# VH-VL binders against o27280, part 443

Target 1, 266 residues: o27280
Amino acid sequence: MDSMNVPEVLEIKRIVEESESVKTFIFSWDFRREVRPGQFVMVWDFRDEKPMSVSLIDPVRSEIGISIRRVGEFTDRVHGLSEGDLLGIRGPYGRGFELMGRDILLVGGGIGMAPLAALADEATARGMRVDALVAARTADELLFLDRLEAAGVNISTCTDDGSCGFKGFAHERLLTLEENHDMAAVCGPEPMMFQVMRILDERDVPAQLSLERYMKCAVGICGQCCLDDTGFRVCAEGPVFWSQELSRVREFGRYRRDPAGRRVPW
Short names: E, the ipSAE of ESMFold2; O, the ipSAE of OpenDDE; V2, 0.75 times the mean of E and O plus 0.25 times the DockQ between their complexes.

## First folded at step 18 (VH-VL)

Design Cf3 (framework fv_marstacimab; at its last fold request DockQ between E and O 0.87; V2 from the best seeds 0.88)
Fold by OpenDDE, fold request of step 20:
Structure Cf3 (fold): chain C 266 residues (1-266), chain A 118 residues (1-118), chain B 112 residues (1-112)
Amino acid sequence: as target 1 above (266 residues)
Amino acid sequence: EVQLLESGGGLVQPGGSLRLSCAASGFTFRDYAMSWVRQAPGKGLEWVSAITGRGGSTYYADSVKGRFTISRDNSKNTLYLQMNSLRAEDTAVYYCARKSNYGAFDYWGQGTMVTVSS
Amino acid sequence: QSVLTQPPSVSGAPGQRVTISCTGSSSNIGWGYSVHWYQQLPGTAPKLLIYYNTNRPSGVPDRFSGSKSGTSASLAITGLQAEDEADYYCQSYDYSLSSSKVFGGGTKLTVL
C-alpha cells in the first residue's frame, strides 16, 4: 500500500489532442493494479501534484489515459510536455462508478466527460446500451465524440451557444428526453450536476455523480477535500457519489472550498 | 391516446392479500417509470410505490415497505402491485400513474377501490 | 401532517382570482425540486394541471398558472368558473424521506 502512494515515474507514451484545451496523455500501465472508471490518479510534474480522472482504460494495450484540461499553471506545464517526457503517477484512488442495469445514461460537461468516456467503454464492453448527453459551451469543446461513437454510444449533444446539437444546458436537454434509464452517471460543472441530479431524482433514475474538490493527500488523511456537514472525503468516499449521498451534502451545487479552506461560490 | 386501467381491487380481510394490475396503452411502456398512488376515502393523495421503466429499481413509502411489492411486465404493458398483510389503513382508491420526463404524474388511471375490513 | 402544507379550503366568486399556496421546506421545494399541481374533480381521478412549476399541459386553460419561490409554490386561478370547484394538490420531491414523492394535503376550492 505504501508503494502505491509513491509516484511511479512514467513515460508519456502518446498524446491525443482532444480539443484546443484538452489533451489525453497515454501511459503504459500494469493492470495488476486495478483501475476503474471514476477513479483518479495523482499526477506529479515534479513541481506540483494534481488529481486527474482516468479517461482511458485499455487492458489490451496495457494503457491508461489521463485527460487534462489547460486551466492553470500546473496544467500549462503539463500541456507543454511531449511524448517521451516523464510524469509521476500515483494511484488509482477513490471510489469509481458502479454499473447497474442494461441501459445507462451518461451526462457529461466539458472535461467531466473524461471519466464518463472510460465508463462508456466498460458499459459497452458489457453489452449495455449507452446513451450519452455530451455538453459543452461550444462545439469545439465537445469531447470524445468520435471515441464514443466508435464504441456504439448513442450521443446527444448540447452547447450553450447552439453551435452543435441542442442549444442550452445539459439539464434543459435532459428534460426533453423521455426515456427512463436504469441508471445515470454524471460528471461536469457542479451547477450542471446539481440540476441534472434533481431531474434524475424526480424521474426515479438512480444516479452517480463525480465531484471535483481540491485534494492534497488523496488517501483520506488530510481532510482537505472534506465535504461540509457530512464529513465525506471526496478522495476516499468519492469522488463518485450516489445522489442519495449528495443530497446530504450542503455545499453540493452551491459552493466549494478553495485551497485555503474558504468558501467559493460556483 | 395514453390509457391506464387499474383492476384487482375489492374487499379483503385484515392480513389478507390482493394483487392490483394496471394495463397501459398508447405509449412505449418501458420508457416510463410508473407509480401507485392511493387515496383513502375523504383524504388526500399518498404516494405508495414506484418502479423504473426497465424495472431495475423499485421504491416504497414507509407505510407499505415490506408488505407491498411493485413490479411490471413490459411485454404485457402491465404494472402490478402485490399487497400483503393488508391493514384497515390501506383502504383506499389505488391509482396507477405514469411519470413524465418532467417528474410529474401526467396520466392517471380511473383507480380501483381496495377495502380492508373484518 | 403533510410534508407540503396547503390551506384546507379556499373560495371565490365566479370571475375572481384565487390562489392556493403550497409550503414546503429546504429538503423539497427549497432544495430546488420541481412542483406539480393536480386537479381532482369530485368522483374522478386526479389530473395534471401544472407541471415543473409553471408549465401547463395541453388542454389546461391559461387562467391556471403556477409559480415557485424559496420553499413555497402557488397555484393561481383567474376568471374563476363553476367547473373549477375541485380539490387541488401540490406535489414535489423530498430527498430526506423514503416517501420521496410528497403531496400536499389538498385544498378544496369552492366556487360561490
Scores: ipSAE 0.935, ipTM 0.968, lowest interface PAE 0.4, mean pLDDT 96
Fold by ESMFold2, fold request of step 20:
Structure Cf3 (fold): chain C 266 residues (1-266), chain A 118 residues (1-118), chain B 112 residues (1-112)
Amino acid sequence: as target 1 above (266 residues)
Amino acid sequence: EVQLLESGGGLVQPGGSLRLSCAASGFTFRDYAMSWVRQAPGKGLEWVSAITGRGGSTYYADSVKGRFTISRDNSKNTLYLQMNSLRAEDTAVYYCARKSNYGAFDYWGQGTMVTVSS
Amino acid sequence: QSVLTQPPSVSGAPGQRVTISCTGSSSNIGWGYSVHWYQQLPGTAPKLLIYYNTNRPSGVPDRFSGSKSGTSASLAITGLQAEDEADYYCQSYDYSLSSSKVFGGGTKLTVL
């Protein structure tokens, strides 16, 4: 317990309203603390602490951005903050995405596009061809489209209700896309990631997928983020896993665990 | 009209080497993962190796890992299989096959025969 | 012993229905991976017959159909014709194997 990494209290430099339900909070950051796409930070509002994905990594401006969807009490409080207000940040933690090859497919659902937006910036900076399938329930929840387009990403969209792009689930849209890629990165609702991973496995596309689990310590000590059957700690061995690692995890895409550790359906 | 044409098969002694080629036409070659699949005389199909569309990732069956190397030259629309340290058990017809967006092998070449014998 | 188990042979008279089974495990078909079927006429390369469990490519008659349930898949042929005499292979993906693209052992269909 006494080895806990303590949060650094940082001022909110800017707030970007990405949608009605998603805001990006931007902080000054000393990049001697290296941050890679797919890593996460623990955000502390002086009452509670939650893991959040880094969505912007900008060493030139010395900034990071953290995108947060309003889903409950903690995120409601954070969404109520203004520029100049304070948050505690611990991290970064976890294994980020690895880039390889000449092109990459990003498949993001909802807030899952946040770490993929950061990855897209790194991939385009390396000269990779980047395609993104951006999925949401409805058009108003498609995230980061202008940013991805400005970065030179080739975008396909998918909405459950058909209000923008392909009508249907992300994996259904993926099946209509014929182009193969050297690798893929996937983040979003776990049922979506399960279906997308299956398709990518079958296409011979190596895939990395970012999982969300309940976390407390974020450094691999407490065991709260462990996956069934493998004992992988999401905060230490993940949150980004290769598809071959996740295929052995019985719970992936099939059920989740609540904070008490009980199995519940997705 | 998708066409896949294998070449480079023949008779080779154990321990020898061969390089197979597969000429592709009628589709955007770089957009598709490609595989080699082999079939020993009178036997079933066995997947051998795969490569992603731009060549960034490769896969091998355990039976050939360390001895075979898959590669592609997208400027020539050609898939290759370098086969080293050949064994009698490698005797087979070798097919070039295209991987579809739904994960099936949707197009196959006519195959090229490799015989490993003393 | 192949990863996917098929009967070595099946037979039927013209006009009859035959089925060819493909039995896998929890690391392939039972995980949720798709099943594809290939027809290999004598002296020819395999050709795709059924993909993604149930889909038929253009040019494949609708008397061929596929299904998947649990850890198993089945190819059904109705209205059996002499031209259907061939070897049939199922194929899936197995996450537990380096040889992850797995075929059944093949089934020789004889039309009586």
Scores: ipSAE 0.831, ipTM 0.941, lowest interface PAE 0.7, mean pLDDT 90
ESMFold2, look of step 18: ipSAE 0.798; ipTM 0.926
ESMFold2 (binder alone), look of step 18: mean pLDDT 92; pTM 0.937
OpenDDE, look of step 18: ipSAE 0.889; ipTM 0.936
ESMFold2, look of step 19: ipSAE 0.790; ipTM 0.924
ESMFold2 (binder alone), look of step 19: mean pLDDT 92; pTM 0.934
OpenDDE, look of step 19: ipSAE 0.866; ipTM 0.926
ESMFold2, fold request of step 20: ipSAE 0.819, 0.829; ipTM 0.937, 0.940
ESMFold2 (binder alone), fold request of step 20: mean pLDDT 92, 92, 92; pTM 0.935, 0.934, 0.935
OpenDDE, fold request of step 20: ipSAE 0.923, 0.925; ipTM 0.958, 0.960

Design Cf4 (framework fv_marstacimab; at its last look DockQ between E and O 0.85; V2 from the best seeds 0.81)
Fold by ESMFold2, look of step 18:
Structure Cf4 (fold): chain C 266 residues (1-266), chain A 118 residues (1-118), chain B 112 residues (1-112)
Amino acid sequence: as target 1 above (266 residues)
Amino acid sequence: EVQLLESGGGLVQPGGSLRLSCAASGFTFRDYAMSWVRQAPGKGLEWVSSITGRGGSTYYADSVKGRFTISRDNSKNTLYLQMNSLRAEDTAVYYCARKSNYGSFDYWGQGTMVTVSS
Amino acid sequence: QSVLTQPPSVSGAPGQRVTISCTGSSSNIGWGYSVHWYQQLPGTAPKLLIYYNTNRPSGVPDRFSGSKSGTSASLAITGLQAEDEADYYCQSYDYSLSGSKVFGGGTKLTVL
């Protein structure tokens, strides 16, 4: 392993509370190590190491932000940290999103909006028109709305309970949106992404989707992040895939694998 | 109220070229992907080409790839199909079709006939 | 042969029920892509009849219905009328053909 693959211990510079359950941890970053939207880092709390998406890429202030949802022991421990505390970070890893054309649609579910917020900043900075469909279970879980609005993104919201915007699933809201875009970027729960991908395929909108799979090495050596049927390594050939690449993957949207490699239905 | 009007068809020798046009009205043209679908005499429907609403992506059936070019001018609400190196099997009625949010072809023109014959 | 298989013809008497099948594969209907149906009256352009498996556009009577199961779809016409005599096409998306839009070969419906 080279110096790129060894965790660098970094001080938490700033914490932004994005919601009751989501915090963004901001670190100083030397952009000789380029970071692109859709790439991830491995975050090490000195006990365990988990992949986390980069949500803020700010070369002007030499900062990156990593958004983390509290869902278990690791994320509970990280959420308990304060500014000045230390985390290990290695990366970035993976294939990020590629921007094309003049108009982009973002479709994000829950924490899946994190890498899309970074992409939105890049797209708007390039002068692209950006529409975002932001989905969550409830209004309180909709992420990055103020940030996206400040960047000039046109937002549609969707909540399962109807507390904000369209009541229902993201793909149902998508069917009511009349605009046809140059491309789409999708990140969220895999069942949502599968439904959204089918609709975008049928609309002729090229789509890039960001997948989550179990990761150990993050550099493509161990094989733990491989997809059935293709052998794609999510940490190396992904996590961002074109819809054409995912169409041949039977497991996508159908099942997932646990750390032991066993199939688990969605 | 939605109207699609094709033009530019005709008789052409093999190897020749034609440019088809489709004038659109009654809807916000740039918001919809557009397609060309053809039907040879006595045969079924065959998708030919599609273009996204903003024009950022184009798609072609393998049978026409490299010979046909789809384009659009959103300032004139017009869809085009440039057809080069025409072959006898390209003989068909060519329909201009709008793609809906559901992926269906929800509005069709009346078609323009292209005949490739020596 | 077409990617989606339809019977070349079906027939029925006025008032009867007929069905038109559309058989695909795991890379199109079986993957979960939607099925649309078009009616083409003699000498005219196709017209959308059913979209997104089961939905009817405004003006299409409810005696036309669509369904999808497994790798196949069906169009049902009840209360058959003389003006239903037409060609019917199913349409879907197939990821194995570089995202190609695919039509069935068409079914000629004859009202006896």
Scores: ipSAE 0.711, ipTM 0.889, lowest interface PAE 1.4, mean pLDDT 89
Fold by OpenDDE, look of step 18:
Structure Cf4 (fold): chain C 266 residues (1-266), chain A 118 residues (1-118), chain B 112 residues (1-112)
Amino acid sequence: as target 1 above (266 residues)
Amino acid sequence: EVQLLESGGGLVQPGGSLRLSCAASGFTFRDYAMSWVRQAPGKGLEWVSSITGRGGSTYYADSVKGRFTISRDNSKNTLYLQMNSLRAEDTAVYYCARKSNYGSFDYWGQGTMVTVSS
Amino acid sequence: QSVLTQPPSVSGAPGQRVTISCTGSSSNIGWGYSVHWYQQLPGTAPKLLIYYNTNRPSGVPDRFSGSKSGTSASLAITGLQAEDEADYYCQSYDYSLSGSKVFGGGTKLTVL
């Protein structure tokens, strides 16, 4: 139902190596087509198509960035590409983040920091105070730290192994942080998001969370990304949801469905 | 030492208005969400309203929605509760309470008594 | 009629163990929200007794302990003392009430 469902073939303008497993692919973008942090695009390598969050929105340079983690066959192919190579991009799709208030807390885990990095840029451009809790398993998996710092974001890190910042999980670190935010945006492993959401609720901090599900059509037709009980389609009603919406979703933080429709634990 | 001191309580007629204040000290005020909790004579605790540290979001119990307004002035380290259209059932001791990082109320004032009576 | 249900009163002799239950539902305790406990001595403001299910603030004796399971929470007091005579309240969060903090009805503890 979005304006354009035909992939536009775009040249990779620039590639940024964020970590050993994550690259950001930068494309020229016509900003007559609006894009918001939290929205995703479908990336087509002329063999397969996968949804990817927008991690960079730069109206000044007329560029967008898509951060991709190497996790399978599709992403392996994409990671083998070079500047000047072509990809198909269609979108953007889905509901993005909404900004409110003057102070925002970002809580991200792993590649979940991708959409949050874009949100951080928008928030700082609007003159908001941005605090970011960046979580990863190890220090070398922490993403966008230099970028966030350059934008004026106050960063707190946590790692499972304690190799950087707080040793522990994001929700544990969050419990140690003072409550001074008008809203929060959360993206990462769903178990993390579930824990973080409850803490934020208890603090009366409005929270938006970006969910990941198997998405095939991106236009709310195929139903592959439907959430149990609610009928929410992650690609249409999401991927960004308010905490109040997710409280109605039975499977949130507990399980997901694979491409065959089977329940799989997190 | 964290201190919360409520003021502004008193006797008011039904339909009247009253503004409560809570002066906070001993901590970085703007970093903490604040709440009002009330207790009718001989009754239990009832959450009334909450406001985030920066004042961007406010929440109200259904019993006071549309009548009460919570606000804060972080430059003065003060929490407020504007109470309009007061009813007899609003009679209570009103406590100012700080929210902890864990979502609990870790510090309470001594309370200020509000009596709504004709 | 409180969202969280507590017994109106409990009693015990000095040195005994008493427990105060706090029963919620799937929209609060059962959803995974934390439970906090408060002690209110006669004529005083409430005091935080237990936070985040099981934790004691500084100054709270280890005679006080909290637990949570399913849709319920419990406050246990061992070695009951005369000064423990007070009202006790559990508190949690309920997502169905638009960001409301919810209290139990309170339990009056009498030391015999």
Scores: ipSAE 0.896, ipTM 0.940, lowest interface PAE 0.5, mean pLDDT 95
ESMFold2 (binder alone), look of step 18: mean pLDDT 93; pTM 0.949

Design Cf5 (framework fv_marstacimab; at its last look DockQ between E and O 0.85; V2 from the best seeds 0.82)
Fold by OpenDDE, look of step 18:
Structure Cf5 (fold): chain C 266 residues (1-266), chain A 118 residues (1-118), chain B 112 residues (1-112)
Amino acid sequence: as target 1 above (266 residues)
Amino acid sequence: EVQLLESGGGLVQPGGSLRLSCAASGFTFRDYAMSWVRQAPGKGLEWVSAISGRGGSTYYADSVKGRFTISRDNSKNTLYLQMNSLRAEDTAVYYCARKSNYGAFDYWGQGTMVTVSS
Amino acid sequence: QSVLTQPPSVSGAPGQRVTISCTGSSSNIGWGYSVHWYQQLPGTAPKLLIYYNTNRPSGVPDRFSGSKSGTSASLAITGLQAEDEADYYCQSYDYSLSSSKVFGGGTKLTVL
């Protein structure tokens, strides 16, 4: 299904401060326009445009949320906005997550928890059991814990410095968990996802992983988000991929391409 | 102590059916994925089928797809393997095995012998 | 013909060191999947010997060690004992085989 490519100028309805560096911007949304967890939108501040994952889908309130981490000039500007201010939104784009089975494991790192939080809401609404492994560098960077808990998600945390939960990386914590799930959804730093993917494969757990790449057009035309060897366009065939698909992607977990096309190691 | 006990093996004619059971004890059954692994006489190990802890996902080797069905009853702590359209090459000792958190088979039953012969 | 290739047999005298190789490919061991090893004594079910490349379960002597490099893995047994006579299987995962576990063909270890 093709999404509308014309940006809609929307008013920021509400801003939720998730952490020191992450804010969720909430917009009114016409749900005649379908949106799925794992899909992204292009956010336009009338100067620049960036892809952002949808982190909240609320048909009852007719709202969507976009969680944005402060990492550069664009996001600095956006973080300076207030409720009532305007942003351009076009989309949604890309392939979102699919739900299967009775229980799901979510493994998220940092801002990667954004699309997973939306998925958690859908999964719980469907009556699925949801376990979430939430990872971050420090405790103050753990995202959506209260929201997930309120939704009935079973949360396990891990931090690099041990300030909350398991001290270590997500894949290390995963190895300590004995439970097996029907499927998993993974989003975070690519090195983390690569490690987690292999563990899940070895456990015979179907996994979907959301990739991040430089996306310019969002409609599969410019090729800036094309993955080596496969020709997969993250904006068109992704950003959510099955583990079997990513197994064919040479660069996955190893390197990415910058806007100039140069290899950049993780 | 973790225990796995297979049953249901026996002699069956080609094209026949057989249902194997594996009774598990000593651990929270529903939390662990389970597998069937078989070994033909004098041959090596072959993975047959797997099922997730809650039973929502099943996996099969190509050699048994469409013929075998893995299932589980977590209320009875029992793993099953329904084998239909059995062939001579299905003759083997069938082991039930628990999948560990590291993806290895950390516990095995003693196996049950299935013989497919005319 | 196994996805993972093992020597059919190895032998050693008591007290010696023996090594069993497990050769895979870029779709299994070489992709970074873990290798596990199992010991099967005659007439018994397999037993987990090494898990996740190098780890020993409780009860497994430190004479047994696992290693992994590139597309291959290896099981080393030092101070070989008569009781070590058994079949040994390596096991891994291959993404090209419909999410299936893959075993080596097995190696028969004879203690001379």
Scores: ipSAE 0.873, ipTM 0.925, lowest interface PAE 0.6, mean pLDDT 95
Fold by ESMFold2, look of step 18:
Structure Cf5 (fold): chain C 266 residues (1-266), chain A 118 residues (1-118), chain B 112 residues (1-112)
Amino acid sequence: as target 1 above (266 residues)
Amino acid sequence: EVQLLESGGGLVQPGGSLRLSCAASGFTFRDYAMSWVRQAPGKGLEWVSAISGRGGSTYYADSVKGRFTISRDNSKNTLYLQMNSLRAEDTAVYYCARKSNYGAFDYWGQGTMVTVSS
Amino acid sequence: QSVLTQPPSVSGAPGQRVTISCTGSSSNIGWGYSVHWYQQLPGTAPKLLIYYNTNRPSGVPDRFSGSKSGTSASLAITGLQAEDEADYYCQSYDYSLSSSKVFGGGTKLTVL
């Protein structure tokens, strides 16, 4: 019996309110099950199960943090829980980010900053210079700013409405950043990631991008998370892909697939 | 004033080696990716190699992969290209070029001539 | 064979307009990658003339303009002057090639 496929029931140790719509749920975690930034877990509320990114990895305190945006019935129920309540967790799953070089650019949109916050902690602990471009619709939806600043990350912000930092989209702000980096890590809305990927390609910056797809099994058997042209399974070969891998995928950034496999626009 | 100054070109035999240098000034060198671009006599421009600002990532054209090594020393504001196993087809003017945030080569040196001939 | 196709030469009289084409494919210009243009005067290094499809660096006259549509781009030069006689190169990115920074073959502009 593989324990990865049966949720372990864990007590919510702490809840951090990151914004009006995002909470981080912190659990005790046995790091004999290793966790890397960019990997995900399946969160079970005893009714439904959804994939969620790990945003905090703390082996010293034996803790992980899972950041969840309230967007529907499942996440509404989870947001209604309190410290001491129970959730099922299985995983981690997927391929995480790899760090290389002496500096890194993080580009995160909305909840996409969650896995990048975990990566930022690891990168700064290794002594890398970390720049982060943190994007949201409004200032009050910018995530993890205090945490990133405390870690020594150099932050640029952008908001669609201009309420904080650059007014506009992440890729537009990126074009105004002159400093070149050894690598980049990108996570957010897929149309944003496509635009950012093209710019990074042109700058000769190797980029890793974290994708979201519908998931059922999380171990690569059911095929629900497949990418169009490659047969890559987001849960098994991803969710983190190199930009070179994604450049061959016609689906990326242009359309998505519903649970039935039909092409639908973003 | 941004300046890029190449040196180290010359005449070499096939199979020989040369090391090109590019001295940079007038900008924060470590913030910019750098490239080598070459131009054979009477021919067009061909990208050769690139290196990130802090030097952590490098790229090579297929025609030079395994023979050329790009490097940089940010304490000296200098870009290098070590060229080994040179072939007649490597005969060209070699330009040092800076990559902008828009992905263009916004500043170029005047070039250094490499001639591979017996 | 260059990945981006340019006419080998174009010519025009002083004061006239010329256009230099740059034809790519779905893995470069057609993917959405930007196009840059360089001017190379005889015996000199290339200079950036147009970047990111349409932008002019400081000091480039507005009689130079760039455009991009589909898998192609073009450079337009109006009010031709003798000093415009040069080679012109387009440049883009191609995700399908290991030599991903790609130049056109160049266009020699002759001012008659």
Scores: ipSAE 0.754, ipTM 0.905, lowest interface PAE 1.2, mean pLDDT 89
ESMFold2 (binder alone), look of step 18: mean pLDDT 92; pTM 0.935

